# Ledger of designs, part 2: VH-VL binders against q9umr5

Target 1, 268 residues: q9umr5
Amino acid sequence: SYKPVIVVHGLFDSSYSFRHLLEYINETHPGTVVTVLDLFDGRESLRPLWEQVQGFREAVVPIMAKAPQGVHLICYSQGGLVCRALLSVMDDHNVDSFISLSSPQMGQYGDTDYLKWLFPTSMRSNLYRICYSPWGQEFSICNYWHDPHHDDLYLNASSFLALINGERDHPNATVWRKNFLRVGHLVLIGGPDDGVITPWQSSFFGFYDANETVLEMEEQLVYLRDSFGLKTLLARGAIVRCPMAGISHTAWHSNRTLYETCIEPWLS
Below, E stands for the ipSAE of ESMFold2; O stands for the ipSAE of OpenDDE; V2 stands for 0.75 times the mean of E and O plus 0.25 times the DockQ between their complexes.

## First folded at step 1 (VH-VL)

Design n9 (framework fv_nofazinlimab)
Fold by ESMFold2-Fast, scan of step 1:
Structure n9 (fold): chain C 268 residues (1-268), chain A 124 residues (1-124), chain B 112 residues (1-112)
Amino acid sequence: as target 1 above (268 residues)
Amino acid sequence: QVQLVQSGAEVKKPGSSVKVSCKASGGTFSSYAISWVRQAPGQGLEYLGGIIPIFGTANYNEKFKGRVTITADKSTSTAYMELSSLRSEDTAVYYCARDYEGSGSYYPWGMDVWGQGTMVTVSS
Amino acid sequence: DVVMTQSPLSLPVTLGQPASISCRSSQSLVHSDGNTYLNWFQQRPGQSPRRLIYKVSNRDSGVPDRFSGSGSGTDFTLKISRVEAEDVGVYYCMQGTHYPYTFGQGTKLEIK
C-alpha cells in the first residue's frame, strides 16, 4: 500500500549506511519496498555526477515502472544532487516525495571533514584551480564545488551543478524544468551542526555571496528567475523545509527523531 | 624543486600484470595531480590516466579502462600505475608526470615535471 | 577524443636558422573559462619530455626566449627563432581542454 522508496547514498558511502533508516521505515510503514541502490559505492562515488545520473537512471526505471501510484526518493548528501538531475532528465518519472537529506543543493565551499587531516583551512580558497579544469570536472566533488570568490569560473566550468540549477543556459533547460515540476513534494533537510556541508544552508538552496554572507533561497537568482521551478513549487505548497540542530553529517540517516520529524510524514 | 623518481625496468610475460611506482620529492605531494603517459619504442605519447591524491582516486582514458589502475600513497608520496592483461603492444616506456598550474595564474595543469620513465617489455 | 595533427613530421634545419611547427585540433580548445589549454613539449633523444609552453604562449621557467607559441581555437604554432644544437629532438603539442588529454604525432627536428 505504501509507495516504494528508493535510496541514493552520498560521497564515499554505500547501501550499508542506511540499515537504521530501513529499520525506521519498516517500523512506521511496514510492507514498504525499500531499494537502496548499490551503484557508485565507496571510491566510485567520485565518478562524474552525469555518469552517476545515467547509472542510477537505469536502476530506477524498472522500479518506477512497477509502481504506477508513484515512488519516493531519499537522497543523502551528494546523492541529493544525483536525484535533482534524475528528476530533470527523466521525461516520465513518477516521484511523489523527493527527500533531500543534507545535500549541497547550491554547492559546497568548505573543506570536507575527511580532508581536514590533509589540508589547512586555506585549502578551500585554492580548490577552484583543480575543480574548474576539464580533469577536475571528471570528479563528483568538483561538479558541485561552488567558490563564491570565482563565480565566473564556476558558471563557465561547472559541467553539472550550474547547468542543473539553471545558473548557466542549456538547450534542455525548459524540458528539465517541466520534468522537475512533476515532483509531488521537495523535502529539504539539513542543519547547522552538520560539519561537512558548507554553508549548511546549501541544503535549503541558500548560499554565500562574494563576501561569504549567506543569502537564503528566496534571495537567489535561480529562485527569483524560477530557473528550474523552485518558485513554482513553493507557490504550490510543495516545498517542505525541515532544519534540525545537533546532527552531524554522518548521522542524518541514523537519527530516529530526525526520521520521525522530517522523513516519516512524507512516506505515505 | 619537485622531482619524480620511477621504479626500474620490468620484463613481463603476456597475460601478466605490471605495477610501476613514481615517488615524488620536494613540494607538497597532495597539492598536485599525477598523470601516466606511455611511449612505445619509436612512437608518440599516449595518455593512460591520472590521479589527484587529495581525492585518493583516479580517472582513466577509456581505451585502458578495466586494465589500468592508478593509486597513490600519501604517506610515502608515491603514485602507482598497474596495467593488467599485458600484450606485446604494451611494450613501452611508462612516464609519470606532475600536473601543475605552472606560473600561478589560473591554469589547471599540463604535465610540467616528468619522471625518468620505466621501460616495460612484454615478451613471449 | 580530440585529434591533434602536427606538421611537418620531419623538420631538418640549419643551425642558427628559424624553425616552425604547426598543430591543429579536431575541435576548439577554448575552454568555457576563456583559456586555451594548449601545451608544447620537447623530448630530446633518450630523455623524458619537457614542457616548453603552456596556455598557447606562456613559457615555462628556464625555457629560452627563442621558443614562442601562438595560435587560437584549432590552429597553433611553435616557433624557434634560432635553432641550437641542443634543440634536436621530437616536439609534441598536447591539449588539456578536453578529457582525455591527447597529443600530436610529434615533429622530429634534425640538424642538416
Scores: ipSAE 0.006, ipTM 0.487, lowest interface PAE 9.4, mean pLDDT 87

## First folded at step 2 (VH-VL; framework fv_nofazinlimab)

Design n1b (at its last look DockQ between E and O 0.03; V2 from the best seeds 0.00; counts 0 for: pae E 9.7 > 2, placed apart)
Fold by ESMFold2, look of step 2:
Structure n1b (fold): chain C 268 residues (1-268), chain A 122 residues (1-122), chain B 112 residues (1-112)
Amino acid sequence: as target 1 above (268 residues)
Amino acid sequence: QVQLVQSGAEVKKPGSSVKVSCKASGGTFSSYAISWVRQAPGQGLEYLGYIIPFFGTANYNEKFKGRVTITADKSTSTAYMELSSLRSEDTAVYYCARDEGYDFWSGSFDYWGQGTMVTVSS
Amino acid sequence: DVVMTQSPLSLPVTLGQPASISCRSSQSLVYSDGNTYLYWFQQRPGQSPRRLIYKVSNRDSGVPDRFSGSGSGTDFTLKISRVEAEDVGVYYCMQGTHWPYTFGQGTKLEIK
């Protein structure tokens, strides 16, 4: 019997977007109970991420309770940040595989059409003025905006990413780390042709330094200080990195080769 | 000046499908939601779903899930709604609508197409 | 789905007199952010719907000031202070707080 799978969608997304992924799971792991959560669909995905985390938490509790042997999470794009926060705030989660499907885990610093749609006269160099304001933090996109040239503003103003990364001191940091470390495997998926996640290495906990040079996960302060458990997970052999070229941002959950290579092995 | 122009009226048999187009002009197509709403003769409005073309994914009213497909072609600034397994109760005027308001947290429907009559009869 | 109930369904009005249309939802329309996503649309005979009011009380641009919206929670009202001949048509409320978005059944405004 296969563990149940919970799917969390991304920005401006819905459960229908995952129809091909559901087909692949049914073919390779027949009998698997797969739930794609129908929360914060479409425009609702711009709601503050902590609001989304609370709503998704309420939805996953009964699913996890019915599966004492564990569940898997497949979390796409923005959804991967929601899921990582869930793992930190839930002291009773039983997640085995957390599959992060092209998620901006270290944040976003790019002029994307998403941001052009929301802030049409802004560029990445000046977007910190909007995103690091109380008004900007009411948008999920700004909750993981990470300007490497205004790190002091990021550390003080981020209501979400700086907290779940352990980059800002807070009273729950130790508890969140312990909760996150109960995950069995962290599966990181992404690639250079994504076109949206900037830098694409954010999907692997890589990110820009102040000179816009990409530092890999093992070079990040959050890894070196083990702020939320990345170094501990890697030392346990619990982190799997599965990069794949040639996949655009909207195609990660509809590519069979990606599924077979990066997802299928972890759906025990 | 924003304008939405829909394809012409159609007469269909039960069990077939219909695809209605909605071409946008006078604004940014890819960044705004395009919604689909229908109105049966002499009746009220019923919401089908929407797409934001930039994201390429649609959100559907569960009542129509499995029968409706909403797509967009950024290169032609055109959204499409396809309804399959047509029944006589699907006879309605089908509207597309665009949200160009200051508040994008909900379907505000600032601009409407002229409507497309779809008649389903044997 | 949230049920939106309008009253009256038919509203004959004398020119120059006020009109009032009620809309009641089966659930609170106050969203978790404190906003209330309640809209009013007008559909003139043979035309597409037109937005009049957004978020309970905000008048859309180009909408005459004789139109006003009010209400909270589950009870909402559209008022026309002095009905004019161009106001003939069907008026719909719509909620955008709960997915899927839903419309009231419509109120047909007619001149006596």
Scores: ipSAE 0.006, ipTM 0.481, lowest interface PAE 9.7, mean pLDDT 87
Fold by OpenDDE, look of step 2:
Parts: sequence; C-alpha cells; structure tokens
Structure n1b (fold): chain C 268 residues (1-268), chain A 122 residues (1-122), chain B 112 residues (1-112)
Amino acid sequence: as target 1 above (268 residues)
Amino acid sequence: QVQLVQSGAEVKKPGSSVKVSCKASGGTFSSYAISWVRQAPGQGLEYLGYIIPFFGTANYNEKFKGRVTITADKSTSTAYMELSSLRSEDTAVYYCARDEGYDFWSGSFDYWGQGTMVTVSS
Amino acid sequence: DVVMTQSPLSLPVTLGQPASISCRSSQSLVYSDGNTYLYWFQQRPGQSPRRLIYKVSNRDSGVPDRFSGSGSGTDFTLKISRVEAEDVGVYYCMQGTHWPYTFGQGTKLEIK
C-alpha cells in the first residue's frame, strides 16, 4: 500500500485549495490516505509560525504513529517552512518525502501584487522596521522576512527563519539538524513565473546577497556551514530540485503536469 | 503633533457589546501598532491587544478569551476596539496608544488617547 | 505571562527629596535584538498615562532630567532626584519584550 500523504497549506489558504491535488493522487495512487490539515486557515495563517508548528505537530503525530512505514509531506508556500521546522523539532518523525511546494525556504523579500494588498502603504525596503520588532514577529510573514540589507537585524530579530536555518546560535541547533536529517528526500519545487516567492530561487534555498544578486543554494552560508543539514542531504543524494516555468503561485497544487513531473515520483 | 482622539463615554448592559474608536491625526497611521489598554477604577493598567494597520490584523491578550476585537480603518486613520459579552468587571477607562515614529520596534506607547469610560451596569 | 513586580506600591516623599521605584520582571527582558524593552509611565490624577522612559534609560522628549531609568535583565529602577509637586501620581513599569505586554502594579507617589 502507498504511504499516507499529509498536506499543509499556505498563507491565507485552506484545504479546499488542494481538491485537484487530491484528485491527482487518488487517480495515480489509488488507496492513498491523504490528509489535508485544516488548521490555521485564512487569516489565522498569520499566527506566529512556531504556534503553527505546534498545532500541526499535534495533528501529524497521530498520523505518523499509525504509519510505521512512514509518511509523505506535501507543504505548500508558507506551509513549507512550517514543515521544515516541524521536521527540525521532531526527533521521532518518519517522513520519507518532504515535498516543498513553492515555499520561501530561504525567506521572503518582495512586495509583489500578492503581498501588496497586505502591505498597501509601505515599500519592501521599510518592512524591516516592522518585521524585526517584537510585535512584528507575532505575524507569520515576518517570521520569514529576510531583508538582505539589514542582515544584522534579521539575524538577531528573526524568531523563526534564522533559528531553523541555524544562522543564529541556539542550544537546539545540533538536535534540530539531526532531526531534519531523518528525512528521506527533500523535494524542492518552484519556478521563475511564480510571481509571489521573491526571489523565486528561495524555493531552492537561493537568495539575495547585499547587492540583491541571487546566489544559489551552494553559495549560501547555511549550506557551506551545513548549519541545518543541506550540505549533508545533498551529499547523500537526498535533495531533488524540480524547477518548472509557466506556473503561477496559486497553481502549483492544481497543475497536472507539475504533479506528474515533480510530485508523483515521490509518493511511492 | 500626533493626537489620538477617542469616542465618548459608554453605558452598557451586561451581555452587550461596546465599540470604542480611536482616531489618529498629525502623523502616520498604518505603519505603527495601535494598542488598547484599560484601567478599572482605582486599579492598574491592563493590556488588551494591538493592531498593525499595515497588516490589517491584530494580536490579542488571550486573557479576554476572544471577547475583544480590534480593527482599523486606514482610510480614516481610525482604530476600533470592540468588547463583547460585557461584564461588570469590564467597567474601566479604555485607552488607545501608539508608538512614536522613531520607536515603533515594540509596544511602546508614546502617544495616548484621552481615554473612554465604559460602564457596565444592570 | 511575564509578571512585573513594583516596589514600593505606596511612596510618600517630602518635596525636594529623592525617590526611587523598583521594577522586577519574572524573566529577562532582553530581546533577541539586544534591546531591553522596559518602559516607565507616569499617570497624574485624572490624566492618561504618559511615557517617561523607554528602553530602560532613555527619557522621552519633555521629560525633566530629574527622572532617570536604569537596570538590566530583570531588575530596573526609576529615580527622581528631586521630587516636585507635579510628580504626584502613579508610576508604572511595562515590558514590551514578551507577548503579551504586561504592566507593574503601579507605585503611588504622594507628597508628605
């Protein structure tokens, strides 16, 4: 039988968005038990990411316990960060494939049309003033805001991304790395036509330097230092990168070609 | 100069709801947190929650168990605090407060409204 | 929640004499950015609270130099070098580091 699939949604999202994905899985892998976690939907997805991690942890633990052969995670957008953190804090998870579906894994630094409705009165360059404050960090978006022009503020004030990346020292860094490395495969999905994830390479752990030049995963300090295990995972052939053009952010979970090419191979 | 002007005093019955307004003038609105603090007669200060109009969402003190709702209208530079299921213990002066422009890193209240007395009685 | 404990709760002072208020937090107020978000507020009778000190030791504009804040970690102090009649009121410390933000009980300063 196929391993259970757990789906975690993104910002301002709900389980309804994944109806096509469920259909695809049912058609290609009949009998698969798919659970779309209906937690922190809509505006509740703005809650601090650590709070979300705790909530999702409570939901996935029973599922994992009933699946001794392992489970697969499909985590979309913001959900991809939630899942990565989840796998970092869980010392007993049994995740085979962690599928990061267009997630800002290395953070977000953009004010695209998708975000402008939320940030209508300010520019991207000024958001650090809010996001790296104590009250700013009470919002999920700020938890992975990564301003390349204010690296010191990011490193010191980010209560989520900087920690799970191991960019700021903390007592659990070694353990979190160990836990995350329990994953069988890390499948990174994203593309240049996403229109939301900025830069889109963030879905592949690429990101801006201080001059807003995009550097690849292998050029990142988190990789070079193997702070949370990326270098180790790559070395063991556990990282799969699946870029695809022509897909907008809200279509990643509803594209059949994308599913067949980037998702389905890892659900067996 | 930044000013916060609150709505007038309210008298409410137990079980009803009250909505207090706080209009900001003389400065920016959307980029700062607007906090709400209350003070029962002869008592200390109690923090209710805040809204960041920039985000359009609020954070609440869980002590109020979802009875408080904070909203903001950016077009009018006005924040609102609604408290439902009112009890006699909710009788207090309710204040709105805002961070000054140079210090919007945290809930530091440089500017305060004049306060709104809410009386809950049968 | 972080508990803020002030002492004393009542502070009778002779005009011209110094005053000192202590504020202790149940946990460190040092935030990850290195700042300590401890504030002091003054509330005169019949008025709204007024911020005196931000981030432990910084005076707000218009606050007399008679007022000074100090401390670190979990222990903080507000001092008034020479108490004046206009200083009568209740003083509150507040932490803005940990959610939810919390106030001390308040210290009532009166003239003897």
Scores: ipSAE 0.023, ipTM 0.601, lowest interface PAE 4.1, mean pLDDT 91
ESMFold2 (binder alone), look of step 2: mean pLDDT 88; pTM 0.904

## First folded at step 4 (VH-VL; framework fv_nofazinlimab)

Design s31
Fold by ESMFold2-Fast, scan of step 4:
Structure s31 (fold): chain C 268 residues (1-268), chain A 122 residues (1-122), chain B 112 residues (1-112)
Amino acid sequence: as target 1 above (268 residues)
Amino acid sequence: QVQLVQSGAEVKKPGSSVKVSCKASGGTFSDYAISWVRQAPGQGLEYLGYIIPIFGTANYNEKFKGRVTITADKSTSTAYMELSSLRSEDTAVYYCARDEGYDFWSGSFDYWGQGTMVTVSS
Amino acid sequence: DVVMTQSPLSLPVTLGQPASISCRSSQSLVWSDGNTYLYWFQQRPGQSPRRLIYKVSNRDSGVPDRFSGSGSGTDFTLKISRVEAEDVGVYYCMQGTHWPYTFGQGTKLEIK
């Protein structure tokens, strides 16, 4: 019998986007119970990430309670940040594999059509003025906007990402780290041809410095200080990195080779 | 109100390529996927593929993979379907249709273009 | 690929009488979100297809009440309670649950 799988979608997304992923899982792990959560679909995915975390938590509790052997999470794009927060705020999660599909784990700094739709006249260099306002923080996209040229503003204004990454102090940080460390495996997936996640290495906890040079996970203060457990997980052998070229942002959940290489091995 | 307006009829020789356009109006072009469907004379409907304009990402029915390319130009709110290595059996009316987008209440194919007849003849 | 089978393929009907079209899928069309992505389209002579029904039973805006969809899993029905002259055309079911999307072969509704 295989552990149940819970899928959390991304920005402007819904459960329908995962029909190919479910076909792959059914072919290789027949009988797996897969639940794709239909919360914050479409435009509701713009709601503040803490609001989304609360809603998704309510949905996953009964699924986890019914599976004492554990569950797997597959979390796509923005959904990967939701799942990061879920693993931190839940004192009783039983997640074995957390599979992060091209999620901006260290944040986003790129000109995307989603941001241009909301803020048509803004350039990535000017978006900090909108995102780091209280009004801007009411949009999920701004909750993980990480301008490397205004890092002080990011640290002070980010209501979500800076807190879950332990980049700013929080009363719950010790408990969040303890909870996150209960995960069995952290499977990180992403690639250079994504075209949306900028820098693409954000999916692997890499990010821009002030000169827009990418520093990898092991050079991040978050890792070096072990703020939420990345260094501990790596030492435990619990972090899996699976980069793949040639895959665009909307294709991570519909590429068979990607599934067989990066996802299938972690669905026990 | 949403409208999809397609380019005019084409007559092509076997082995050539055809590129059909589909211009969207009356809504945000980037909010929706655009799908392509064809219909041979007197026959049923056959699905070719889609594009998600916001990412420029396309996916194709395996039957046409390697011959069909779907693209989008967001500045003109226009999607394109290009079919190469044309054969007489590619003679059909080609339709664009609005596919599931960020609304998610109404599902797929709620608006269709008027169709473009492509005739492949030597 | 999911095979969609329609019956009958030819449907002669007297004006004002009811008409019924069956659509069967080779696999269940229920998606993980609990929705069934089964659609019905009408194609009048010389026109583009027009969607009548989405998600089995939901009628599109502007579609008359006399059209209704029903069914579950693999067996679906489109009903016209009283056929009007304007209903002449070919009717197609389509599944959007499994890739690639597939259509039934079509049912030609004609007045007798």
Scores: ipSAE 0.006, ipTM 0.446, lowest interface PAE 12.6, mean pLDDT 88

Design s55
Fold by ESMFold2-Fast, scan of step 4:
Structure s55 (fold): chain C 268 residues (1-268), chain A 122 residues (1-122), chain B 112 residues (1-112)
Amino acid sequence: as target 1 above (268 residues)
Amino acid sequence: QVQLVQSGAEVKKPGSSVKVSCKASGGTFSDYAISWVRQAPGQGLEYLGRIIPIFGTANYNEKFKGRVTITADKSTSTAYMELSSLRSEDTAVYYCARDEGYDFWSGYFDYWGQGTMVTVSS
Amino acid sequence: DVVMTQSPLSLPVTLGQPASISCRSSQSLVYSDGNTYLYWFQQRPGQSPRRLIYKVSNRDSGVPDRFSGSGSGTDFTLKISRVEAEDVGVYYCMQGTHWPYTFGQGTKLEIK
């Protein structure tokens, strides 16, 4: 039968957001056991990402243990970063397809309603003053805030993203790379009409340079140095890129055409 | 030269409120957070909270249970700390200090105001 | 809240001799960014505190090199290699790793 699917939600989100995704999976792969992890919902999604990784790890272990043939991960928005770290810290994960739905894999640098809710008077150009402090790093969104005009501060202060991307040294980097490389497929999904993930190419490991010109994955230092295995995965044929226009940030998990094109083929 | 200049001493009755000011000069006010610390006579230092003036974002020590309000006026480069429901135990010197700045390595209590004595007595 | 414990609370020292102050935190002050947000302040009688040491071991400009900070995790030390008369005052450690910031109770350094 079909491998179980584990779903990890995003910022200010909950398991209820994935009801349409579950319908699609049941229609195309009937009998699939789908578990949408109901942890760090709503406001709790603001907790530090390392705390979230620990909690999701505890939930995922028994699911993986019951599926010796492997599991698939579908991880939405901020949840894609949780899954990135999860795959690195787990020595024994058996993930086949890691499906990243519009996740800011190289970070976020954009004004959003989420940031205005948390910091009502903030602008993206000034958020580095809050995010790159010890207090700011207690908020998940600051863990992946990547200001291209203050890259030195990002590299030094980011307690999460800079470390999992291998942009700053960490004692566990070699083990994290080895663990991440156990994944069967890395399926990257995103698009220009998302409206929240900025730049949208962050979902494909592209990002701004100091002039806010987007450099794609193959031009990134993390790729060129193979810091956590992207170059190795690409050479292995294990990276799938599935961009789609016309999809807003909150619609990635509820668009049938996207599901059929980008997700369904990877749910063995 | 960076200076934090505080308002003068205050004598208040129990149950009233006090509002202490801290004016920054010689530097860029909006580039730094401003923290507030108090010291009762002969006692140690106790942290109250902070504000990041450029954003208007304030954070408070829970021990003060919403009695503390910290604000900033960017046009006058002045931060304010208001403490309500005053008790005799609130008698202390109140200090403002420059906290974290836009240069990540600067601030963190590198400059202090001269202190404002607040006496709560009937 | 993180409890900061200083020892000794009273430190009488002969001029020209070394002095050492200990600061212990109830939990690790190493933040996830790899930095340790521990600071040392000096308060001379009738004056505002002034910062001597930031992030465990870094001296502020204008602070004499006879002052040094060291430590890691939960145990920290401020040392004065040769005490001078102007060093009289109260010394405080502070942590900025965990909200809210907390201070040690202070160590009063006096000349004997």
Scores: ipSAE 0.006, ipTM 0.436, lowest interface PAE 11.2, mean pLDDT 88

Design s56
Fold by ESMFold2-Fast, scan of step 4:
Structure s56 (fold): chain C 268 residues (1-268), chain A 122 residues (1-122), chain B 112 residues (1-112)
Amino acid sequence: as target 1 above (268 residues)
Amino acid sequence: QVQLVQSGAEVKKPGSSVKVSCKASGGTFSDYAISWVRQAPGQGLEYLGGIIPIFGIANYNEKFKGRVTITADKSTSTAYMELSSLRSEDTAVYYCARDEGYDFWSGYFDYWGQGTMVTVSS
Amino acid sequence: DVVMTQSPLSLPVTLGQPASISCRSSQSLVYRDGNTYLNWFQQRPGQSPRRLIYKVSNRDSGVPDRFSGSGSGTDFTLKISRVEAEDVGVYYCMQGTHWPYTFGQGTKLEIK
């Protein structure tokens, strides 16, 4: 029998977005119990990420407890950051595959059509003024806003991303690293045609330097210091990188070829 | 110069709802937050919540969560505060205030509306 | 929630004399960026509050230099070097470091 699958959605999203993903899983792994968590839907997805982590934690505990052989996580967009934190704060998680679908793992810095829909005026260079305030940090999108031109403000003000990435000190950092390293596989998925996640390499732990040149995961200080276990996971053979061109941000959970290539192999 | 102009006084019955408006002029409406603060007759200031118009999302003081709704209409540069299930204890002057600091949004409240008296009685 | 405590709550002052108001917070108001978001407001009878001081010691535009703010961490003071008749009103301290924002109880300044 197949391990249960837990799905965590993204910004302004809900369980409805995963109808095609569920169909694909049912076709290739019939009998799989898939739970799409219907928490923090729509506008509630703007609530602080630590609040969302607490709510999702309460929902996943009974599912994990009933599956002693383990579970898989499929976490889309912002949901990938929620899942990163879940794996760190849970001392007893039994996650085998953590499948991250186009999530801004190193943060977001970009004026995309999606952001222009949310913010009619281009806010890229000025969003740091809002996001790095105490009030701004009460909104999820600001919890992973990473302005490469104001890295000192990001490090000091980020209440979420800088902490889970080990870019700023936290009393629980050692325990969070130990917990995260319990994961069986970290499957990273993303691509250049996403159009929302900026830079798209953020889905693979790459990010802009101060000149907006992308540095890949192995060049990041968080990797080199092994701050939360990426270097250890890579050495263990536990990191899978699955980039795919031609897929827009809202299509990662509904593209059959993507599913067969990047997701299906990890749903044992 | 920034100016906040609020709607006129209201007299409401217990159990009803009231919606107070705050129209901003001068400056860029989307570049700051609008907060709501109330003051019962002869009493101190109490924070209800605020809205960041650019996100269209409000944040509330836990004491009022479920009863207060704060919204903003960018086309008219107007913020609204709606308080439901009114009690006599909700009788107060309600103020809107702009939250914009030198560097960050941090309760600076540099401009205030003139206040709206809401009286809750039979 | 952060509790803001003012002292005294009633402050009768002789015209032309100095006045001092204390404000204490239940938690440090130093934000992780190193700034302290402690503000002082004046409310004259029948009027809206007016900001006097922001970030502990910075006077707002148009505020006379006889008003000064000082303090750090959890202990803050507003001083008026020479009280004038127009200073009658209630003074509030307020913290913006922690959500939700909270105010002190207010100090009523009256001419003796």
Scores: ipSAE 0.015, ipTM 0.521, lowest interface PAE 6.2, mean pLDDT 88

